# Designs tried in a protein design chat: VHH binders against F-box protein At4g00755. Part 7

Target 1, 377 residues: F-box protein At4g00755, of Arabidopsis thaliana (Mouse-ear cress) (q8lg03)
Amino acid sequence: MDFVNNLDTDTSLSILSCLDDPSDIVRASAVSRSWRQFVVKYSLSKNLCLKLFHQLSNVDHIIETSNDRNGESSEAGSSSLMDTRLLEKEHRAFALLARGCMSSPIESCIADAIRASSTDNYPVESILNTLEKRDRIGRTPSYWSSTGQHKTTVPESLLYKLIGDLCLITEVSIHPFQAYFQRGHPIYSSHYVRFRLGHEKDNSPHYNNSQDKKGEPGKSSIESNYVWTYTSQEFSMAQENRLQSFQLPEPVLCIGGYLLVEFLGRVQTQEMDGQYYICVSHVKVEGRSLAKSFRVENVDDNGKFGLKVLSYNDPKKMEEMDAEAGQDMDAEAGQSQLRNLEQLLNLLHRHPLDVVDYVWPDESDDEYAESEDEAEP
Below, E stands for the ipSAE of ESMFold2; O stands for the ipSAE of OpenDDE; V2 stands for 0.75 times the mean of E and O plus 0.25 times the DockQ between their complexes.

## First folded at step 1 (VHH)

Design d3 (framework vhh_enristomig; at its last look DockQ between E and O 0.01; V2 from the best seeds 0.00; counts 0 for: pae E 19.1 > 2, placed apart)
Fold by ESMFold2-Fast, scan of step 1:
Structure d3 (fold): chain B 377 residues (1-377), chain A 119 residues (1-119)
Amino acid sequence: as target 1 above (377 residues)
Amino acid sequence: EVQLLESGGGEVQPGGSLRLSCAASGFTVSSNYISWYRQAPGKQREWVSTIYSGGSTNYAESVKGRFTISRDNAKNTLYLQMSSLRAEDTAVYYCARGLYGDYEGFDYWGQGTLVTVKP
């Protein structure tokens, strides 16, 4: 039954617009030429993606890698044929995007630590310590520490680069740091934690050497160099030495690949100086990375960007190819090992071993045998 | 003692290639983000590229697709592979160590290496 031929356009659109599964839209386009043309003409795959993630309205254009077959030899010189090809390209890209968001494996999504709002005792207590699931290396504590503050209202933040330019984030986990080496074993945490997702301004580093071109005077460097398109609710942080997982109410599509963790409301002072500190031993982010299928190019200050399709192959097949080659896993393992080695080297530079010259006694005087009693003054 | 030393600059024809090196001592390149900047005569310093501790990279729009930043952790050295060079790429190129904390920007800069693209 081909109902597109038997129903008016408005009725057909109403029915097909009720499809929530990208595979159903793809199957609809395979029924006949009329169905395929209808799905493409009315942008059903793109409309589904916009319904799920309204931020995708900021896609300015789609870039495909060169065809794996000889370029389409069909003669196409008219504007109408070109418009149809653009709609077909949109259909393919947005169908792949929707599929990736639904079926890509959930994995750890932090690629890099970028910056902290402040750091005490740099570089020993830096954000780099939060990348590994530990609170110590041997006998040395491993954590990030903010600088001290007298006011409870001063926020702190940690900035991370995610794996890929498109990542569907489901969960963020934070491990507060307990100072087991201090009296009372205080936990230096915050009352609340909040998450933001976004992108760099002009794909530049987070430090701007010209304020006139990128940021407004008076904003922090993090605020001046990044655009935050999503901000979560404030989650309550339990004052406990454990990894605490914060599940987002709905998965959030991050465009641009940056995550900011904000710590709000200082809780614990240090006895020695009476100042409030915020310390974290581990940060973990879980989600569905679309890095194997997509890149984002040239995100402008208004949030518009180019969506580049790297491959139409199933993301699971790409993951299997990478696992077989071992390249991604080897690179990640290598970086973790290098970070561990650097932290150990920093420990050694901090605590050089005492060199004690030992001289063999060359005198045979028997101090035990000779006792000469002499009165003190 | 932290030091950064650039090398590999020189004269090249338009469309040519050069590889710049930045040798680091007193710290490990994999524990910092490190950037390449350039300064043409009479202009302010311009950011070119950054590599972060985990290996993520960023590029200025003017060099994207033509330049590649990389590092060799065993040699503790940063590289900038430049291809399809243009007259406007003529500048002194600097490497700089970035901070993950309290300070904005970079704490150590190299002396620079001159790249001249001659017709």
Scores: ipSAE 0.407, ipTM 0.756, lowest interface PAE 3.1, mean pLDDT 77
Fold by OpenDDE, look of step 2:
Parts: C-alpha cells; sequence; structure tokens
Structure d3 (fold): chain B 377 residues (1-377), chain A 119 residues (1-119)
C-alpha cells in the first residue's frame, strides 16, 4: 500500500521523519517515483543530515562538478522546475554525505602536524615526531616536548590538519612519552586532555611552519586563527607509557579539517630544573573521511560555506579503484618516506657523526604464521 | 522563460557610488546562485561577486570592501552597490544565473549595463 499517495502530506512527513537512518531515506526514495518525489520535495535527506550533524546548518550552497551536469538540459523550465532541480541536487548531495558518514572506512585522519603551543628543543622535539608511532627512531628518541613551566596549570596544545575538509571523528589516541634516558624514567603526561575540532579563519596568514620562534607563548596565536565548532569534555589521562584511546561521546563531523589537542594539568617535573613538562610520542585520530566525495569552499566569517561534491561514486568503489591504481605508487609510502626523510635530515643535522642505521622495516616479515591446526587424530 | 535585465548603469566620477539592479524572471533569485560579471573594453569578462542561495556573498579581490551584492526576494531582484569607484571599474556589468565563485558564465545572462567612471 503506497501510503504517500493515500495519506495527507503531514501524516506522510511525520512517518518518514521518524527515519533516523539515512540509508532508510535512500531506500524510501527508491520505493517509487512518488516516494522519491516526496523525499526530494520535502528535503528529507537534508533534514536528517542536519539533525545528525548540526554543523551542516552552515552549508550555504551545494556545488557539483561540471561532469555531473549532463542531466541539466538547458530547457527554460518554469520556476517550479528549477526549484525541483535544486531540491534534487540537495537530495543527491546529502544522501551521498549521509552514506559517507555511515559507510566510509574507519581510518587514520591526520594528514599533517601544523603547530605546537611550545617546543623545548626545536626541531629535535617537534610536533612532527608525534606522527610516528614509535617513541624511537633507531637510537634517537622520537617525541614532542613542551617548554618547562613552574605552574602545573599552564596548558599546552598540538594542532593537526585532517585528511579531509569533512571528517567524522570518533576517537583520539595519545601516547605520553617516557624519558628512558633520564634518571627515574619519568613519564611526562598531563592530568587531562581535551579536543577541539574546527576550521581556519578566512584570511588567516598561512603560518609558514618555519618560524617556531622560541620565545612567544604560543597560546594566543593558535586560538586566534581558528574557529572551533566542537569542544570535547576533559578526559583523564594516565601517567603511563602506552597509547591511550579517548572515544568521543558521539561521532563528530569536523568541517574545515583541523584538530586541536589540549593538555591540561602538568604532572611530571624534570629533575634538572624542577619545571613541569608535557611530552608526547604519538597522536592518532580515527574516523571516517569524506575527502574523496566532498570539499569545503568559501568559508565566510559567519562559518557558512559551499559544499562541493567531487564525485557521486561510492567511496568504497573509489577505494577499490585507488587500491588498484595504488598498487603502483604507494603515495602513503611516499609521504611516509618524505616524512621519514625529513626526520632523517633533521636527525642528521642534529648528530652528524652518529650514522643511525635506519633499518627500513622490511615489509617482508608479515609471515602469516599459518597456524597449522593440528588435526587431532 | 528565464530572463535577466540589468539597469542602473551610467557615468560617475571617481570616488562616486552607483547601484546596479538585475531584475530576474522565470526563476526565484533566492533559490539560485546569482553573480555579477564585468567586461571592460578590450579585456576579458571577469567575475565580480556572487550571492548564494543561503545568502552568503563572495567578492573578487579588486572590488572587496567597495562593492556589496544583495537581493530583494520580494522583488526577485539582485543588486550591486558600488562605492569608491575607480577608472578601472569602467565596464559593462552583467548578471548571470547559476554561477558561483570565479567561474565563467555557462547559464543565463543579462544584456548588461554600462558603467563609466570618468572625471
Amino acid sequence: as target 1 above (377 residues)
Amino acid sequence: EVQLLESGGGEVQPGGSLRLSCAASGFTVSSNYISWYRQAPGKQREWVSTIYSGGSTNYAESVKGRFTISRDNAKNTLYLQMSSLRAEDTAVYYCARGLYGDYEGFDYWGQGTLVTVKP
């Protein structure tokens, strides 16, 4: 029974608005022409996306690439036909967005390390070290260190660029650094951590990463150039030498692709100077990236932006295509190699004499130990 | 039928102001992306400004802070308020539907209105 045709509009809207899964709206739109028209006319995909992700209220307009315009015949249709085309475009875009938020693989979402609030021994103890999973590269310690403080209440922060303008973030992991080369092997953790997600302000000077000038208390500059649209609760961090995972209460859609990690409450003093430091060996961010499907354009001072659709292809199929194309150039291996090379260059500039034998991990020894299930006789 | 009709062009002195209008028919201005373009004699057509369906605006760097794009939904009309006009602003100004950013027009265009900035 086609209730959309048999019920009044308000009743039908009430029923279909009870759908909380975007996939169900897509399925509803596939039931019949009348259902599709209803879903499109009343912007059900958009409304559900806005309900799930309030940040999408700042979508001012949708941009489609020229290749997808093949269906817009130049027929000088009535105002009503144009409105219908706009609604159809909205439906397509928000249906794709909803699908991406639900079905895109969970992956690492950090593209780059941008800035630390402070760095004790730059470039040796830079934020770049937090991109490495290991706390050692060869014989050299790999970690970020803050400057020393006499007060435990002075916070620190690490700023990261995400892999996409739209990322659904679910979890952040932090590995406090243990200074194994210091007496007592102190762990330089914080009492709490907090996360912010947001975007760069329009006309913010691209801080060329080059001038970590030693002296200015970096707090004011990072906050001034970014708009934070989400701030998490404070999470307790253990003073332990392990990767600690902090799950966000709900998946958060980051628009603009920036993450700030805030460290609150210093815990460990350095014996030499009696000051409190925070040191981190690794930061990991997990979530779903929409970078293959969407781009954010023209973010204004009010936070309104254009949502550009790059492709309506299934993100999963695009990954399969990229995996087929990426059998040749491991671009991630290239970026990792470039980062490793930069780290190597930075290491070589630090200790010209210590030939750190960079043992490139031979990819070979994923010996899948075939567990010979001994068939008991 | 979709139509765009520009008006308000004329002669103005440097430092003066002018307001252009673009009356739209056959579509709703508030439901579309509408842009201003201009073409100076012997030059290529260049993007000036856009107002999006959501009401956000964008401007070319050459006109930023001097020009203001707006719309009256009741009149289904687009406006360009031009202030601090310069000789280099002399051009035929066009409104276009379906355009955004600095992209060239591929949709409906008006006939244009001439703006001349001279002493």
Scores: ipSAE 0.007, ipTM 0.212, lowest interface PAE 11.5, mean pLDDT 81
Fold by ESMFold2, look of step 2:
Structure d3 (fold): chain B 377 residues (1-377), chain A 119 residues (1-119)
Amino acid sequence: as target 1 above (377 residues)
Amino acid sequence: EVQLLESGGGEVQPGGSLRLSCAASGFTVSSNYISWYRQAPGKQREWVSTIYSGGSTNYAESVKGRFTISRDNAKNTLYLQMSSLRAEDTAVYYCARGLYGDYEGFDYWGQGTLVTVKP
């Protein structure tokens, strides 16, 4: 049964507004031409994405490389036709983004280690060692070390580049280093960690980990060259030699592709000099990369950017939605409709009271049902 | 120029309620880690509550269950709803944006607003 074709506009909006999962909105748009046009007309995919990922409020425009060149004709006709093309472009982009945020595999999202705020015995004990999962390679220890400090309050940070301009980050994991070669086998952890996600300022076109030196030039460069659009709570670290995982309270969409790991509160002194150190053998960041589908372009000082769609080349459900807009029915489209209807019914099961209120509007809302006849394309 | 302006402070009886506001300019509250701090006379500054860019919240144990942090992205304003107030809540309350630095992990602070709970 086609649920939307049997419902008035206000009831359909109420039901679809209860769908908080982006994949459910995408699946609803594949049920029928009427349902898809409804989702597009009211920008439901875009608005859900904005609700889930506030960083997308800074999307200034959407670029479809091949489609935009074909669509730049002065012969576009009426402004109503251009509005329809713009709404469909937004729907395709945000539906793809929502699908990528829900269906891309969870993977390691670190592409490169950029800089540490300090490095002892550079380059041997540099941030690059944190990319290695083991704490030694052969007989050689593998870890990053800060310089020593006499006070516990001096923080340290590690800066990483992510594998794409648009990554949905879910978890950061850190393995503190235990110095198995020192008496007592001390662990050089910190009391707390904090994570920041963001982008490079437009006046810093490259990164270079060759600038790591003893002292503080890395700290100053990090503050001056990056904009952090998300900062986590402080997570307590255990003084334990294991990979410790810190799940973010909600998945965070990182735009621009940079992660800063901050270590707060030094714990362990080295016997030889009595100074506090922080040492880390591994950093791992897990999330869903959208790098195959999107690029972020022209990030300005206010954080506004262009969202460039590189490829629509995997979500078969987007292909099904485009085919259904062309009035093409087949067995795969029928199976997709059944799955979408089952998911909607499961949503109704989860929230029966709230959905029932939206399905049966009062008498004042009955007048909206008549407007669908006037909205014929 | 980043600015934070607190308001809504005043006198209240024990058990009463107040709502503090922090109007932000020069940045968007939804893109930042924003916190409330407080400082009683002669005491160290104390963290109260934080709202993260994703909307998650945290509270100090001394205020959990009594205070609620929130924001209005359209007004670019942060709020602290305080209820069940106690004499120990008397302090100047500050709104702060968190970035790495030499001060308590925050780079911008408001002027503060005084909350007085009568003993």
Scores: ipSAE 0.000, ipTM 0.105, lowest interface PAE 19.1, mean pLDDT 72
ESMFold2 (binder alone), look of step 2: mean pLDDT 80; pTM 0.809

Design d5 (framework vhh_enristomig)
Fold by ESMFold2-Fast, scan of step 1:
Order: structure tokens, then C-alpha cells, then sequence
Structure d5 (fold): chain B 377 residues (1-377), chain A 118 residues (1-118)
């Protein structure tokens, strides 16, 4: 009898809930049928994921689109408490999701520029110029410019599409534009910058089939077609010609894949017309994109959404497993919680497979089984 | 080499009209804002009007409603349509690239004289 089988539920749950790495929970599910049933029954992967990112409680349903499950779009069960197949589906999806959020490399996350609140001299001074790390091409300046305003309090904004529908954002960087070709070399910036993350309103796509071209001023306001689920603090902008990086206090999970950059408090007038302008030469966003693993579908105004799982195409299953991976735990019945945890971690560290090998390839047939059916390693 | 060449100046009576032209070469005309300036005898040079690459226009208060700036990107040419001319409009009119105004990029034409005499 291993310790999961011969300890009470509360003690076993306490030991396994000490695992804070999603890959360790997945490895635990591979030890035996009994361990797997325990991990799945008590939703350990889902609970860890929700502890890290509470907004993931808004996953309404999971769609699996791997080669083994093509065409499956929903799970039919007797009830949420009795549907073991749903729990197994949740285990796979949330284990991959937590792995992505914690372990994916940080990369540049802007996919496209959508529109600005205003644009002077369209298309020459459009938001599209902010996608490149330059302020000029030869002798030609490259920047986005708002239209002129007499009031300092009129805000401006730039809207971007992120790489994928699910992104963990860590940092946004802004390079103000210095007009090196004007007398006094003015910097047309704002006092503050603020960031919002969110999604398109359900059934209200802004550019999908609209008459508006990307970067072109449209007929609808940005606020009428988007829901902002995160709003940052107002960061102070230094009035300097350099790329300025704004670290978010904690990484923010964006569901829906849209970023709004807001510029608040106009600083600089143009000599010729006395109007205030805001100009930006570059915008950069860093984070962890989950685009290769996930899609988000049907985000409603309350944040509820469908999570579509895409399979990884890296079959580490072909790697050699350590066939002597386990210790025989039967003789160790009655050990202390700390010793049981130490033995658990030692056992898990002998399994070299990554999360996709433990969850997806080996578990692909389990969700429709009438009874537990453990795949042979 | 960047070159701006003004033409269309001449003598007119008060209330008359003139159209000035500025032929531009040596740069991508359609990507730059271009301005008209003037200098009356014994006076400082003053700004008259600017047209931006996207077609937006600005005017000095003294000419607003009487002058119209326009551009033809296919011909690399800037225009200033002047109407209801006054004696005070007598000046040499210069074409200049607004994005190159300043110490590093100043490009100006040679000017064209407009004289308003009865």
C-alpha cells in the first residue's frame, strides 16, 4: 500500500497540495492509477492554476482539438460531481495552462496595430509607425501623431492586438517622439501613461468585417467595441528621448488579446499653431504568449469564455524513460507528512517527461472511458 | 539635391488674385509638410500657411479666408491661391519644407515677388 492509499483523504490532499509546480502535479498523476484518480478527483491542477490567476475561474467550457479528439466540442455528463471525464479534461487543460503561464519564455507580444483615438496626416503619421524600433527612415521621420488640441486634459489612445488570445503581460515600453527637425527639438509626449487589457465585445467585432482599414480613423469609438478587464496605475512619463519601460507590479493574464495604451496630460505645444500634440515613435510589449497551445472563444461581457486546447507537436514520449523510476512505498506506510513529501518529490524527480508527454499523449483516450483505464507506459 | 522653385508672382491691383506655384525636387514630396512664408520690404519674414502630407491646412490670421494652400503630389507642386489682395500682401513669397525648418534641415526657395499696386 502506498501512502495515498493508506492515509486519510485530508492527509493525502495536504501532502499533494504542497506541490506548487504544475509539472510535479502532472508527474504525480503518472505514478499509478490511484494517484492519478486522486489528482483528478480533487482538481489539483485546476486549483493551482486558479490560485495563480483567479480570472481562469471564468473558463466556461473546454474544447480539445488534438488529433485524437478532433470534432469533440463539449462533454456530456450526469452531473459536475459525477462526471469524471470532465475532471480529466480539466486536469489536462489546466496543467498545460499553468505550465505555459509559469515556464514559457518572455517574448515580444504585439501582433498588430489596430487604431488610434486620432491620427494627424493619415496615413503618414499613423500608429503603424510605432511597430518598428526607429524614429526615422533616412531623412524621413517615423512616428504616430495625434491630432492637435487646445486643452491639456483630452486623452489619446493606441490600440494593439496581442499575439494570441491568451497572454501573460509583464512589461510595456514607450518611446516618445522628439521632433529633431523643429526648432528647440520638442518632445511631444504626455505626463502619464496607463495600460488596459481586454477583449472585443461579443458579436461586436471592430475590424473583422468593418469598412475601416487597420490604422485608419473609424466611425465607432474604441470604448463601444471593447471590454477592459484590467486597468493599470498611471505611470509617470519622463520627458526624454528614450525607450521607457513600465513593469507591471504583477504579471497580468490578458484574456482576449487586446492592449490599449492611454496617454494622459498633454505637455508640448507646436510653435506654428499653438496646439498640443502627442507623438510616439515605438511601442513594445513583453510577456508570455500562449498562442501555440490555446485559443479563447466566445468571451462574454462577464468574462466567461471557452478554452480551446491545441496540441503541442513535440513528442518527447519518444525519449527514454527511467524504467526504475519509482521507489516501493508499501513498506513505508505510516511515515510522517514531511517524509512522505520528500519521498514524493524524489519519486517525481525520477520521471523526465514534460507536461505534454504526461498529460496529452498518454491521457488522450481516458476522458470517454466508462471506468478507469490506465495506459501502459 | 533638394530644390524648391517658386513662380507665379507679379503685379496686381487691390482686390485682384494670383496663384503661386512651388516646384519641388530631390525628396519624396508626398511625405512632407510644406509651407509658404513671406517677407515684406523692411520687415521680418512671417509664416503664411502650411499644408501637411495628409491634406490638413493651417493659415496665419492675416490671410485666413483669402488665401488657399493646396498640393498636387503627382506633380510634386505646392500652390497658394491668393484672392482679395491688399497693399499689405506685397512681399517676396517663399516655399519651405516645414519638417526641415530649423538649423539641421532648412530648405528654402529663392522666392517670387508679389506687388499689390493700384
Amino acid sequence: as target 1 above (377 residues)
Amino acid sequence: EVQLLESGGGEVQPGGSLRLSCAASGFIFSRYAISWYRQAPGKQREWVSTIYSGGRTNYAESVKGRFTISRDNAKNTLYLQMSSLRAEDTAVYYCATDLWFGELYDYWGQGTLVTVKP
Scores: ipSAE 0.000, ipTM 0.149, lowest interface PAE 20.0, mean pLDDT 74

Design d6 (framework vhh_enristomig; at its last look DockQ between E and O 0.09; V2 from the best seeds 0.00; counts 0 for: pae E 17.2 > 2, placed apart)
Fold by OpenDDE, look of step 2:
Structure d6 (fold): chain B 377 residues (1-377), chain A 119 residues (1-119)
Amino acid sequence: as target 1 above (377 residues)
Amino acid sequence: EVQLLESGGGEVQPGGSLRLSCAASGFTFSTYDISWYRQAPGKQREWVSTITSSGSTNYAESVKGRFTISRDNAKNTLYLQMSSLRAEDTAVYYCARVKYSGSYYFDYWGQGTLVTVKP
């Protein structure tokens, strides 16, 4: 029974609005021409996306790339035809967005480390070290360190750029650093961590190749240049030398592609100065990227933005194509090598004389001289 | 040659005061952080206080409000003013130069000066 044709519009809307799976909306649109027209006319894909991701309420307009404009002859069609075309465009874009949010592979979503609120010994203890999974590179410790504070209440933060303007974030993982080279092997964790997702305020598409001046770790509040559209709860972090995973209560759609990791409550003092530090060896962000399908354009002062559709291709097929193309370029190896080279360069820019060989105490020479107490008779 | 020489140690009564000095030579004293440590008999060496090159100070909780670290860069001298001395403050007091090379460490130590707090 084609209930769309046999039921009143309100009843049909009520029924179809109960669909919470984007795939079901797509299936509904595939049932018949009348069903598709109904789904398009009443923006069911958009409405479902807005229900799932309230951040999408700030979508002002949809932008399609010119290649898909093959059919828009510039003829001033009737207002009704324009409205229909707009609704079809909305349907396509939001159906793709919904599909991407549900079906895109879960991957690492960090593109780059942007800034730390403080850094003790830049560049050696830089936020860049948190992009490495290891707490050591060769014999050199790899971690970010805050500056020392007398008060435990002074927070720290790490700012990251995500791999896309739209990313569905599910989990953040943090590895507190254990200073194995210090007496007692202290772990410089925080009591709590909190996450913020958002965008830069001046998202004017600076087409300028201005190399994001990896701003000097200046005291300027990172918060002033960003709008945070999501703030998580405070998660308790253990004072343990392990990667700790923090699952967000729900998947969060980040618009603008920035993540702030906030460290709250300092735990560990350095013996040498009695100050509290926070040190992190690794940060991981997991989620689904829509970077291949969407770009955010022209974020206004009200947080409204244009949603640009880059491609209507299946993100999975694009990954298969990239995987086929990427069999040749170990691009991850190249970026890792470049980072290693930058770290090496930063190491080499250290005056060669101050390579203190960490002489690992050779555990060997506990020669327990068994003093043979010769019991004289 | 880098040298640190502590002085001013001695015997004092409980509640008394003492001022320690650490004379530095062989390096640009004003550019380094300098710390006081102490070691009581049969105990581990413990941190007491640090003064940074910028003049920021920090203290162990056990000495906070009683001890004051200061420096005179013109004299290349570190000071520790100790007041309200207690029996538990009895220790050999050392000054140490702080250096950073990927990690903070102390590259030079003085020979120490003995402080004895007894009735």
Scores: ipSAE 0.014, ipTM 0.331, lowest interface PAE 8.3, mean pLDDT 81
Fold by ESMFold2, look of step 2:
Structure d6 (fold): chain B 377 residues (1-377), chain A 119 residues (1-119)
Amino acid sequence: as target 1 above (377 residues)
Amino acid sequence: EVQLLESGGGEVQPGGSLRLSCAASGFTFSTYDISWYRQAPGKQREWVSTITSSGSTNYAESVKGRFTISRDNAKNTLYLQMSSLRAEDTAVYYCARVKYSGSYYFDYWGQGTLVTVKP
């Protein structure tokens, strides 16, 4: 079941496309220096990450804090050498990213509450109250409230900063507020809720210098300051005094670290003024934070950004992968890389874009079965 | 230190009148809505009347047409003029500083003043 891992690209892809079961791929593969070179040369880790999270196509460079100082000597600037170092850097970063997306613990991902679209009786009924589970402090209620509206169609939103620039978000939970001190104990929920994930816009001098018009000197807008790269479906909210959890259909990688919660469709009037309000006692966001491993440098106007690697999980394993490979010494490093690839393949198997589904390009309709020697001098 | 001090309560015959006062201190009175509440023996505290910072008034149905709420922002004082008093108006009357939205509360209350309407 262990084959020599020095086949050409077309033969390797042909073999992978013929296997129906990922476990057969693992048993057929060899773990060696050639296997690692195959994964690096054909960017298997990067390409798998891009299939899972399209936002990663916007990474335009990778910065390794310690390795960039060692690997970016001014004296080693050949184009062929630079390509090899780039591919190895990309492999290390995307392999780490894939591990983080599969293995980091699920945790609460809100770092701070930033802004609400409106706030009645500011600051007492502000978005800050949504960070705590409780709906009161002694006899004093604790919740965020919108301003009142006569129309049910005026939406509201709450903006949060996440704990890191890269978070894989799985679930948002919201607790509507019940006004236990009002007649009838009304619940000020909305009909629907929707979630957006994204980043802050580049704050260039052109943008700040020319945006204000007559009559709008201090107007701030969530739409004008943020870019949303993901928008969820609308989820129905119940008029119930409980924490309501909204599982995203697939985990979503948030680049730049911002969450917008939108409330759509007002339901409940206040008896004394006849206006509709939305009130929330708690918001909770769960996911996997990659903040210990990565930082996003800057997101430009086109959505491109730098990916800075702060620390590898187990740097000795990554250093072992970079060290000279004896064939017996490669087994542990190759086993770790193979386990990471197996984890990625299992995740991809749950999605419709399995590697088995790849179609040969029109240029590749001519099957070249014969292989050149893959050993490089 | 925010304080609300009610006065003007007492005993009165049915059909009589009283004027309650609530002296406010420690805050900018003119910017707040202020309410009167009352609690009869054995009953829950009930809303009587509210006057907004803009001067708009509203009343519970049980007192509409008999009670008049007013404010004097220069004196930081809330008033309740009570006329045509009935036995069911017997209660301790409180003033409270009001905060609105769908889920309002009262952040400061007075100690109350007793109004007794004798049979």
Scores: ipSAE 0.000, ipTM 0.162, lowest interface PAE 17.2, mean pLDDT 71
Fold by ESMFold2-Fast, scan of step 1:
Structure d6 (fold): chain B 377 residues (1-377), chain A 119 residues (1-119)
Amino acid sequence: as target 1 above (377 residues)
Amino acid sequence: EVQLLESGGGEVQPGGSLRLSCAASGFTFSTYDISWYRQAPGKQREWVSTITSSGSTNYAESVKGRFTISRDNAKNTLYLQMSSLRAEDTAVYYCARVKYSGSYYFDYWGQGTLVTVKP
């Protein structure tokens, strides 16, 4: 099953290009030095990442800051040696990135509440109230409220910072607020909800450099400070007092770590003033945060950015695995490409834990895979 | 320290007019809904009017067309202009900060100002 050495380049590339699981590409790179060189030379990890997430074509450069490497140093000299080092660096970064996107545990991904488009009775009815899964603290209601509006077409939005600069988002959940203390127990919601993912503008003040307090209404519009690289469909909101989950049709990679929740089409007027309000008790975001492995630097207005890698497994273990994977494999001339792929997958399954654990650090041994809140007092 | 201080109460004849004021301090007045309530001797407190942070107004049926609520955010002051006063309008009038928009939950009340309509 040493088809890389026994088949021509085009046939080998065709077979290896059928691998759609990042862990299989990682295992393939550990079979032998020839297989590793082939995976690196033809950028298989990078190509898989680009196939899954086209935004990754915007990676301008890669920065490795990990000290897990055995004395890795920058070498000035031959351009061909520098090109080889760049390909190895790309392979490591994109292999780790692909693993993170496909295999990292799904978790709650909101790090902080930034601001709302409007807030009634600030700070009592602020966006900060949406961070906890509750509509009350004892007998005191807990929710965010927009200001009142006569037009149904005026949108409202809530802005959040995600855990990490690089986060794969799978689902957003919204709990509309039911005013159990008002006559008729009205639900102040919207007809539709829409999600945007993006980053701060290159020329805008960063949140950390802002004089605004967290959750405090700002004086500049949200649109003036952020670039939205993804916009979802408009999801219909049921007019019900429950947590409503909106699964994205495909997982979305957020570069820059900001989420905007937009509420469209006002539904409920307040009896006292006849104005439309939008109120939310809880917002939850589920996804795979890559914060432990990656940072994003210098996102420009064209979406180009620097990818900073924070940690890798011990590279000596990977070198030992490469050396041990050089086993004698029987070639089967005249077999179909599908047969050759089956043989490859069977070989890769022989080295699942140690090879994956080395190249792909296991961060999934956390006791809590999902946050559970069963507390209704 | 949050404070609400009412003024402008007094004695008037039926058909007369009064303007009540409520001076607010210790919080960002412009962001809150503020209500006027009244309590006649031996009766429960009755909601009179509310003005929202956005300036929208609403009135109890018994005062609609006779009373006008307004606010001056620059002066942190709430007003209630009362006209065509009736003996039934005799009450202590309270300014109340609405804790949650559109609710009957109030976290701060003023001391009240007495309005007496005497023939």
Scores: ipSAE 0.000, ipTM 0.366, lowest interface PAE 13.0, mean pLDDT 76
ESMFold2 (binder alone), look of step 2: mean pLDDT 82; pTM 0.817

